# Designs tried in a protein design chat: VH-VL binders against q9y8t7. Part 7

Target 1, 261 residues: q9y8t7
Amino acid sequence: MRDSFLQKAIASAKDRTSLLEEIAGNCSPKPGRPSLSSSIREWVYRVGGAVIAEYKRCSPSAGAISTLDPVSYVQATRDASAAYSVLTEPNWFCGSIELIPYFARYKPVLAKDFIVSETQIRIAACMGASAALLIMEALTPRELQELAAAASRYGVEVLVETPDASHAVEASRLAPGSIIGVNSRDLKTLRVDYEAMLREVSKAREQLPGEVILVAESGIDSPDKALKAFKAGAQAILVGTAFMKNPQLREKILAELLQIP

## First folded at step 2 (VH-VL)

Design Ma5 (framework fv_miptenalimab)
Fold by ESMFold2-Fast, scan of step 2:
Structure Ma5 (fold): chain C 261 residues (1-261), chain A 123 residues (1-123), chain B 107 residues (1-107)
Amino acid sequence: as target 1 above (261 residues)
Amino acid sequence: QVTLVESGGGVVQPGRSLRLSCAFSGFSLSTSGVGVGWIRQAPGKGLEWVAHIYWDDDKRYNPALKSRFTISRDNSKNTLYLQMNSLRAEDTAVYFCARIEDLYYSGPAFDIWGQGTTVTVSS
Amino acid sequence: DIQMTQSPSFLSASVGDRVSITCKASQGISSYVAWYQQKPGKAPKLLIYAASTLQSGVPDRFSGSGSGTDFTLTISSLQPEDFATYYCQQLNSYPYTFGQGTKLEIK
């Protein structure tokens, strides 16, 4: 059985998909969307790591995070970001599908939501998204495989978010060619755990094929924590709350990467 | 909390039809990842998967049985059915109704089972 | 169809023994294996799913391991209530198939 929060989020996503279908109709994926994986690989080649900057105005655990508008956020983060992760979930994360076209003008966009239907992936691509988040904990293995296949048909890349190394390995097996994310939690409190994430990223890197892009997602709020995540084996980091509160942090991370001998 | 109760078994002659029912409670078949199905066991033999149906009406059958057996549901009654046609002696078995849950990162399993209903095909 | 072969078909053991039952798939099935316990006249009970994940409410003396084609169910210290027939099942590919069963009986 799935958690009650995930059940509510999934039900909300289905309702929102019906509304989006009515508004967007029979749209087609926007042509010319840049590749998320290609951007990550280029940044790794150039400076040793890639940053996915997340635009997230609120969350269930933190409430309101920032009042920073998209224009100000892009101006502060564009030069050091490989991609934007854009929350499109409105009830819990203050997101909107309408944010995608704005961010897609500048960088590849990862549509971040509780994606449970092929329609959500298609509509995100219509709006300009290059990639879609699939949360392993919110999907059955069959749903994960079917949604990854649907994404491929629409030319949409997939980032599968997992809680640990064993699930990261299984996600890569179930959805070959996907980018794999590790977002670790303390088993007793279920809170995001940076140290656990580092351990799980290291374990996942040892087990995953070298061509699989690994993304670290837990608790990165300083340049030192970002560097440790890259050293653990992640090619990219996904940073949300810290960038919303201090967008200048991305420039500091880049400066530190350039100083590594 | 979760219960599944099979009914409709009995003695039937070869070539006849029989419909089994499974009344379930404590969960909804509209819940993503949830399904219900039938598994049978001949006297003194092992388990054989028959068919299952998922929340999205995806129906899967044992290919050996697909031509004679049909799985269906009535969500208004929280009831699963197995329509068995052209019954043969080798269909004699206890038929179990079980919930299949395809857990989001661990894969499917039949986690809650009913006690079974006996079907005997004899002349 | 994927064939699931259990070994041994019969196992005689005493209370307190460590026992292992193996299950071999005719082709790769990743970790999509479940183990069930069935007592005479009763429905099967799920013990392990995803090869190694213990079902809620199942005693921790039960454990599962393996991936690919070779899987093992282990009972670390056999109790009187554990004498039963054990089945493995692959849920990787349709049709879903079970092993022939292993009857665990008292010595």
Scores: ipSAE 0.005, ipTM 0.440, lowest interface PAE 12.5, mean pLDDT 85

Design Ma6 (framework fv_miptenalimab)
Fold by ESMFold2-Fast, scan of step 2:
Structure Ma6 (fold): chain C 261 residues (1-261), chain A 123 residues (1-123), chain B 107 residues (1-107)
Amino acid sequence: as target 1 above (261 residues)
Amino acid sequence: QVTLVESGGGVVQPGRSLRLSCAFSGFSLSTSGVGVGWIRQAPGKGLEWVAHIYWDDDKRYNPALKSRFTISRDNSKNTLYLQMNSLRAEDTAVYFCAHLTYGDEWSPYFDYWGQGTTVTVSS
Amino acid sequence: DIQMTQSPSFLSASVGDRVSITCKASQGISSYVAWYQQKPGKAPKLLIYAASTLQSGVPDRFSGSGSGTDFTLTISSLQPEDFATYYCQQLNSYPYTFGQGTKLEIK
């Protein structure tokens, strides 16, 4: 059951890394980047949960090319967001590393890409990113450890995306101090399975130390689904560009968070 | 301008083999993320997906055809191939080559198609 | 295998008419549907992907809608060049499967 699309994305990332190395020179991580984990913990303390809002230039599901510009998106979402997930993958998600500096002015930025090299992490930090996504299924255990160590040297936090609880536990062991995400898929179709994600989040929360931040990823497009994810044990959720199509979702999620015991 | 041109079709007897070719211009088959494949259409009937191959040589087949058909490519010639073995009367069809790409949320689709090449399996 | 059933199989219409073709999947396929137009003796042409996204260069009189199991292709004001056979395709799981086709003929 190899996800051939993941392999294509990895190969594309390797090609892009060569170009980034040419451009990056000796840039240093931008100082004063806010902590992703600190922001999540503050939101959990204040309202019971955190939202990582994702900016995609390409329209999710509908496939429409036009979306709100970054200024309009920040204006619509910053009040209810602990962080921004900014896509830097250009071929399928219309992302760009040039988007990071703008969003970093307002909230911690998670650089969302298929990260396979230390160079990608360093450049994201140079642009202002606070954290980088590492996809466990895209990396060997050794690669995960090496990239997490590299991120640490650059002062970049890591969110390790995992498909289930057992991988979440292993990721936490291999990359101590990382934020752990759960994004479960139907094994036959490889589509995100929201109910499976809830079960795996619950299992992971039982096994992980209480200090480890757990993020529920994908499939959250309503306040009820967000609330269930928090009740399952996630401290943060990642919400795609559903906020752009339904601005009321932002306010409804915040209202529901304020009701969590 | 992207063009796909199929060749290699013809009349062939049952049990024989035939190899189809598709020449691509306007883009490289070695481009990361690119998939190319074969879709066939029997006379007066609808479309049937046969197989596709990605730039990294990952191959996907219609299970009904996998035992008799093999997909391959030659990046230096920018050409896609379909090797068809043990041909049967029901393999009679127009064979189209097509380019496979992705939109948002990993949504795949075939955006460019060739004109098709006709394979007739008859005694 | 996921079966795709189109309705109607044959449709007669006049220039200027609004026509709709439906496609039903035997199981949920989210929005992983593409629509193609095929004219006699020609290759299929992509019209819509991801259920509702119009392909670049396709006239805006074409639109797609639907999610899950029920999908619709609509032509808002039929033109002479639109008389063709239309196919839906699911790309949710292997093998990729097509509907049986809808032949749009002039009255």
Scores: ipSAE 0.000, ipTM 0.416, lowest interface PAE 15.8, mean pLDDT 83

Design Ma7 (framework fv_miptenalimab)
Fold by ESMFold2-Fast, scan of step 2:
Structure Ma7 (fold): chain C 261 residues (1-261), chain A 125 residues (1-125), chain B 107 residues (1-107)
Amino acid sequence: as target 1 above (261 residues)
Amino acid sequence: QVTLVESGGGVVQPGRSLRLSCAFSGFSLSTSGVGVGWIRQAPGKGLEWVAHIYWDDDKRYNPALKSRFTISRDNSKNTLYLQMNSLRAEDTAVYFCAHSPYFEDTGSYLYFDYWGQGTTVTVSS
Amino acid sequence: DIQMTQSPSFLSASVGDRVSITCKASQGISSYVAWYQQKPGKAPKLLIYAASTLQSGVPDRFSGSGSGTDFTLTISSLQPEDFATYYCQQLNSYPYTFGQGTKLEIK
């Protein structure tokens, strides 16, 4: 069912890419974009973990999540976020590439979309994005390698989203130097599974080189769940829906991290 | 696997209160991404969404009903509740509870995949 | 609120016919549409979600299409068990809203 949606999203992304090439084909990546990985490492050094706050107004699974505007969201999340994940997919996630410049004023931006072409990566960088999402389940191994190489040429970092530890290890091999995300689901219900994500993050941490940044992406909606994800071996967490519904959760997570010596 | 069973319906006088229950199994409402809601159907009429509650205790209501209805849960009992106050004849309906697989990640869709059999509420003199 | 309008409200057809039911949203809702089948005295049954994705166990004679504001449920060859009431639902915005229903009856 998810695979069917993924195929539709990929087809739509290819169509959008053709339009982007026509109107913005000659732009160059914006200089001086801050590094996503450097920001994550700095936050880990200072407080023991980094938060990537995701601005996501709607999704297929939730419909409309929040009408919270970007200004209000930044005011609520900026002080304790290492980075912003910004949806640029317009048809199912209410995203826009035009949101990138605003968020990029404050923190490194991860452009979150179904990325199938290097043009999408280049244009995100033109708008100010520091990193781009590559979804391992949406790409062949060759496509993943080619898009990661293209990102490198544009000075764009890559976060490869994977469903489990074995794919995380393979993704790191195929795209050396990338940030690795673990986003796990229950195979029977197809819903995001926090406990499965914790197990897979722990397994991935054991198998990946220590310098590879791991991001936990599933089901973090409380400070306790965030702390457990960091304890499992993640350097960062990516939180979308929970922050859109309760931006104050961000400060609660920071407060808990500061309790750990 | 996933089952939902509504109870608490009956005949009630206008202006009174009634609390419906939905006992569920096969999932936990403390699991990230899960939601459950109430949908009602008046005799011979269509479907009307009433309220929804998510794993993070986020509650959403039909604006026409928010002042009179409250959705809540007890995770220790795997039970969903709908508190209905100031009942009117127009509230006469079969009330269904339904499961929704609310996902945080890209590539999922909300829909009501498992439904209970419904419990009947009749508001009359 | 987003209003969902189904057409027709009543449809008479024969076994073996191809029928289509349309659903129009008062504003753009991308692909956030689900279709349900309901038989008398029973709970609704999910047929299609995400406008075009068939729910597991639903016969392939059912199909969905559309995006934006216009959506269609098609039954390619009616069977006796398909005579029921059909509802579309938008899940783009709160409050979630259903169409008024289309009653498909035997001709």
Scores: ipSAE 0.005, ipTM 0.465, lowest interface PAE 9.9, mean pLDDT 85

Design Mb (framework fv_miptenalimab)
Fold by ESMFold2-Fast, scan of step 2:
Structure Mb (fold): chain C 261 residues (1-261), chain A 123 residues (1-123), chain B 107 residues (1-107)
Amino acid sequence: as target 1 above (261 residues)
Amino acid sequence: QVTLVESGGGVVQPGRSLRLSCAFSGFSLSTYGVGVGWIRQAPGKGLEWVAHIDWDDDKRYNPALKSRFTISRDNSKNTLYLQMNSLRAEDTAVYFCARIPYESGDYYHLDYWGQGTTVTVSS
Amino acid sequence: DIQMTQSPSFLSASVGDRVSITCKASQSISSYVAWYQQKPGKAPKLLIYAASSLQSGVPDRFSGSGSGTDFTLTISSLQPEDFATYYCQQSYSTPYTFGQGTKLEIK
């Protein structure tokens, strides 16, 4: 029932992949893409944390989130964001692969979709994406390894989204060198538990090698929640709906970080 | 912009039936992760959950009402229905319809509400 | 069924006051609590979801806290438009249940 959303999204992604293979053929990754991990590390060095600002026009539960166009969004968010997360899923998130080139002019782009094929990764890189999202709960361990290897061949960094610390540790082992995300939202039920996410981020930080970048995802809609996520051990946060509704929120987050000695 | 508008309320005698409608706009019930439900409020009393229906046609009912009430939808018209049978004096209430956003971090909170339609069951 | 009990049932306060309303669940419900405001003759309005998340468009003088069985809605500085009835709701399991309501009246 409700738990079937992830399965339907995966099936849709497989169907979309056949069309992408047909129209994009043998395109090559765009050269000169900036590194997502390097940008995050630079922001952490300068101010103690990085913000990945997500552009999404709609979502399954909210419907239309904002009519804010990409130009206006970039004007409002560029100076305080380390990267852009760009939805390319068209059926539930109103995304498009065509959005990537615009955002890639300004910051590293994370292509956000239900990625189930090497073709999706290659085409995202052709459009200018620096990184691709791999969802741990949507993939078998072998699929995760194979997609991470494919990303490496295309010069694409990987952010592996995980539901908890134990999966974060496993994901880091299966996909060495990847950025690890802890999502406070259960993809099957779409329920968010921000406090549980903080606990899992803290546990993951204790267990992961120090060089692994940890990203706290979802449930962050205030400066205080952002600050707690950084204190729990995340180097970056990913913020979507709150930024679409209030793009100035990241300026408030940056202001709080700059006040800490 | 999300709106919900209830209609179909009125005064009815005990034992009769009544069908309520809720016309909504700004979202679709065919969108994954969305539900719409009915909440009622008796005069001077608190809120009581009646029923809801999700994008995948999963229907849930207050156990006290399940035998007499049926929830349904018409996605082509963006309309929700509540069929109420064998009405009793205790069913007298304002009936609200409201959206359930499963993505926003709470499973069954109600983020947008209609203005309500009044049902009075009296002899 | 999970019972939600609000305290107090009635509260008198003045504009500018800090006000807190509590809600207790009969069993642990994690953070699956929402708070609503209802004015006479009007539909309820969502204020807080997931115990502490502020709904878009709601003034930041409203805040929610708590987890498990004990939850609090706080209004940091009452405005004239805040005099209303407030309800908590659990969304942990069916049937979804509301508290009995807290009527906030002018002193």
Scores: ipSAE 0.000, ipTM 0.400, lowest interface PAE 16.5, mean pLDDT 85

Design Mb1 (framework fv_miptenalimab)
Fold by ESMFold2-Fast, scan of step 2:
Structure Mb1 (fold): chain C 261 residues (1-261), chain A 121 residues (1-121), chain B 107 residues (1-107)
Amino acid sequence: as target 1 above (261 residues)
Amino acid sequence: QVTLVESGGGVVQPGRSLRLSCAFSGFSLSTYGVGVGWIRQAPGKGLEWVAHIDWDDDKRYNPALKSRFTISRDNSKNTLYLQMNSLRAEDTAVYFCARMGYWDSPLFDYWGQGTTVTVSS
Amino acid sequence: DIQMTQSPSFLSASVGDRVSITCKASQSISSYVAWYQQKPGKAPKLLIYAASSLQSGVPDRFSGSGSGTDFTLTISSLQPEDFATYYCQQSYSTPYTFGQGTKLEIK
């Protein structure tokens, strides 16, 4: 792994775990959390695709993205969203575990962080999260299996983020029942590559069982790009920066989907 | 080099049908991120998007024309078609075929010279 | 449908002038704007895509700017071959729509 940022984020997550344990104590997962996968399947059935709207105030590449508060964001986005992805990483993404309850009232929540411990999954579930992100590039195969098993014990679904189709297939094998995400990057620059993501989503769809939910996560900032991702074989898309900047984009994506017979 | 050549235009009476063809070379419509479409221009007027078809056979139409026009392709001949039915005087225009690229945004990067359709009695 | 409105509709200029044409979308379209040049009796030619990206082979005197609803095409030093009609186009949502055109004429 050459991504020095990823290494720093992992180290930070390990340090944050001890503080989370002190703050949350022995909390239990919140009852009645809705299923992320069920919501995605319902939206696919109704309109041909699902949107996971990401609440993200800042990022390393974009800096400050938006000043919208969680309530205002939900009011703008709830009718066209199958789920919310909520950043809980505080140092680079301006996230907080405390954001989860605001979104969990309305839709399934994916807790988005550099998850390296069972404690992070448990606490996200205590706050109301339905699913947790596991980044394949941040974990060994054994760690992925162990964290997926821990999530299952807490009734938390897993979205495994992968860089390409071969990793998507392996992730599905190592963590059966998981939602699989593709977030492709250029090998030299590590920047998001929308065209590469489309190719990798298409390859992954061909190789994965039809029951496995596939999520496209790279460079979707227009209705046309969203439609192309669905056509490539994704059941859902995960959109962050574009929604924070352009809330109306969700309604436009839904309108494009409804144009398909 | 990329080239597109339209044909099939002419003078037709209202209510009749006409099929336009566009022979293209220098690219394949099976290439990811590539489409081909039709744009028309009435005499002295601006540009109006008619329809396009993408590498994945996804077809999109101008809603005003969807009921009367059908876009199709023959990949073995590198040819795009536009079937125009129930033609009206307002369909009089130069019809261009153009390649669509989907790198940073959808756009028409190469155009043919156009074929003229005149609908008159 | 998204309406694209260009200003001005007609523009008179001299060789060497700096010329700007604006395009306003009826709603936010991010950077999904392309600019085309059309000469009488010819097909349009792509100049700019994604609001500010210069198409290969297009002279660097052409530039694009803007985001959201307001976009501008600029020609920094007008040449004789630049007298033509210019169109903006949004590719944010179907139906794709063009501005009404700006005819650039010799003064």
Scores: ipSAE 0.000, ipTM 0.446, lowest interface PAE 15.6, mean pLDDT 85

Design Mb2 (framework fv_miptenalimab)
Fold by ESMFold2-Fast, scan of step 2:
Structure Mb2 (fold): chain C 261 residues (1-261), chain A 122 residues (1-122), chain B 107 residues (1-107)
Amino acid sequence: as target 1 above (261 residues)
Amino acid sequence: QVTLVESGGGVVQPGRSLRLSCAFSGFSLSTYGVGVGWIRQAPGKGLEWVAHIDWDDDKRYNPALKSRFTISRDNSKNTLYLQMNSLRAEDTAVYFCARTYLPYSGREFDYWGQGTTVTVSS
Amino acid sequence: DIQMTQSPSFLSASVGDRVSITCKASQSISSYVAWYQQKPGKAPKLLIYAASSLQSGVPDRFSGSGSGTDFTLTISSLQPEDFATYYCQQSYSTPYTFGQGTKLEIK
């Protein structure tokens, strides 16, 4: 059941959709957005893994994480990041859609929000986002398919966030061509389980076609944990809180990757 | 029931080679999340990490020792090895074998052997 | 590499005393700190992992605290068997490094 934080976030997202329609009108997706999947594949080819750096000012579990501004964050992370994940959820993550254009100047942007409507995807694309997050636990199978189809129509790639390998396989079937993320965080309790995520990434890699990009999410706060996620079969990692508190971590992760034959 | 027992230490001349062994029981290095490594301690000095190997055969070395030392394992014998080449007086130490397990939060050494002494002297 | 500096290098105390040993990392290491006890002629024994988690079988008079760069090991009521050398260790990145040690001796 979705009668906790996730359900409240979904209800809020539905209410915000009406406001977004009023403000943004019938805008068109920004042309020339770089591909998230292509950037990840390029980094994997060159160094064996890709880092999606997440700009996240607050969260339900941590409250205020960092006062680090977007300019300082980009300066600290740009050269070692394949992409930026940008929170656009304002009530719990201190996000804003207006952050997207800034980050999109430098790298492909993943719009990170509780996406429940086509309008959210269209507006993210208008702002310059290359990809949008779809949370499998927040959507019915039909909703996932319909939103993935809508994303395709706007030239927006999809990263489907899943809690385990079985859902990852199902998500890949329901939304072909999507990037698949594994996040071993219980959205009801917000508790991270890095070891469970690592096992589920390994299981998902065995079952998914080789061309499907697999992303390990949450619980990565050291170079060793990042390296283990890549070795488990992830092509990319998504790192938020740790980079907001210590931007130098990304450089150390890259240094470790460059040492792997 | 977890035990680690080091062997292979002794007195060697500078420039020679020596191979240390660590026989372990109560766990398998094939177990997900398990790793084993070598830590040394010179007489009257502190602890220095030497090398580590994980369940997935991921090998990590102290950069100061990487060119001379090689870590390896034989899972069929539940044994860890440290091949030490071009030994120097500065390598004189007690060499400990120790286990790690990821659920802690990285590379905390939860079980240790009693150590084997290596003395490099002419 | 990451330098771990302990304070004090030696500490004189009496049975029943509350003692604290500090460990400072040269850079932020989150909670990737372990504390070990070593008695003369013996291998180190893990006391605390993840900065504040007590290892199974270790008396609850031992506790750890801290995050980032500053960490503390506390013994709330010193017992005769606690006179030993204590080491902190970071596991954040390779090479894994230890503090120089704190020798706790009877007053």
Scores: ipSAE 0.005, ipTM 0.467, lowest interface PAE 14.4, mean pLDDT 86

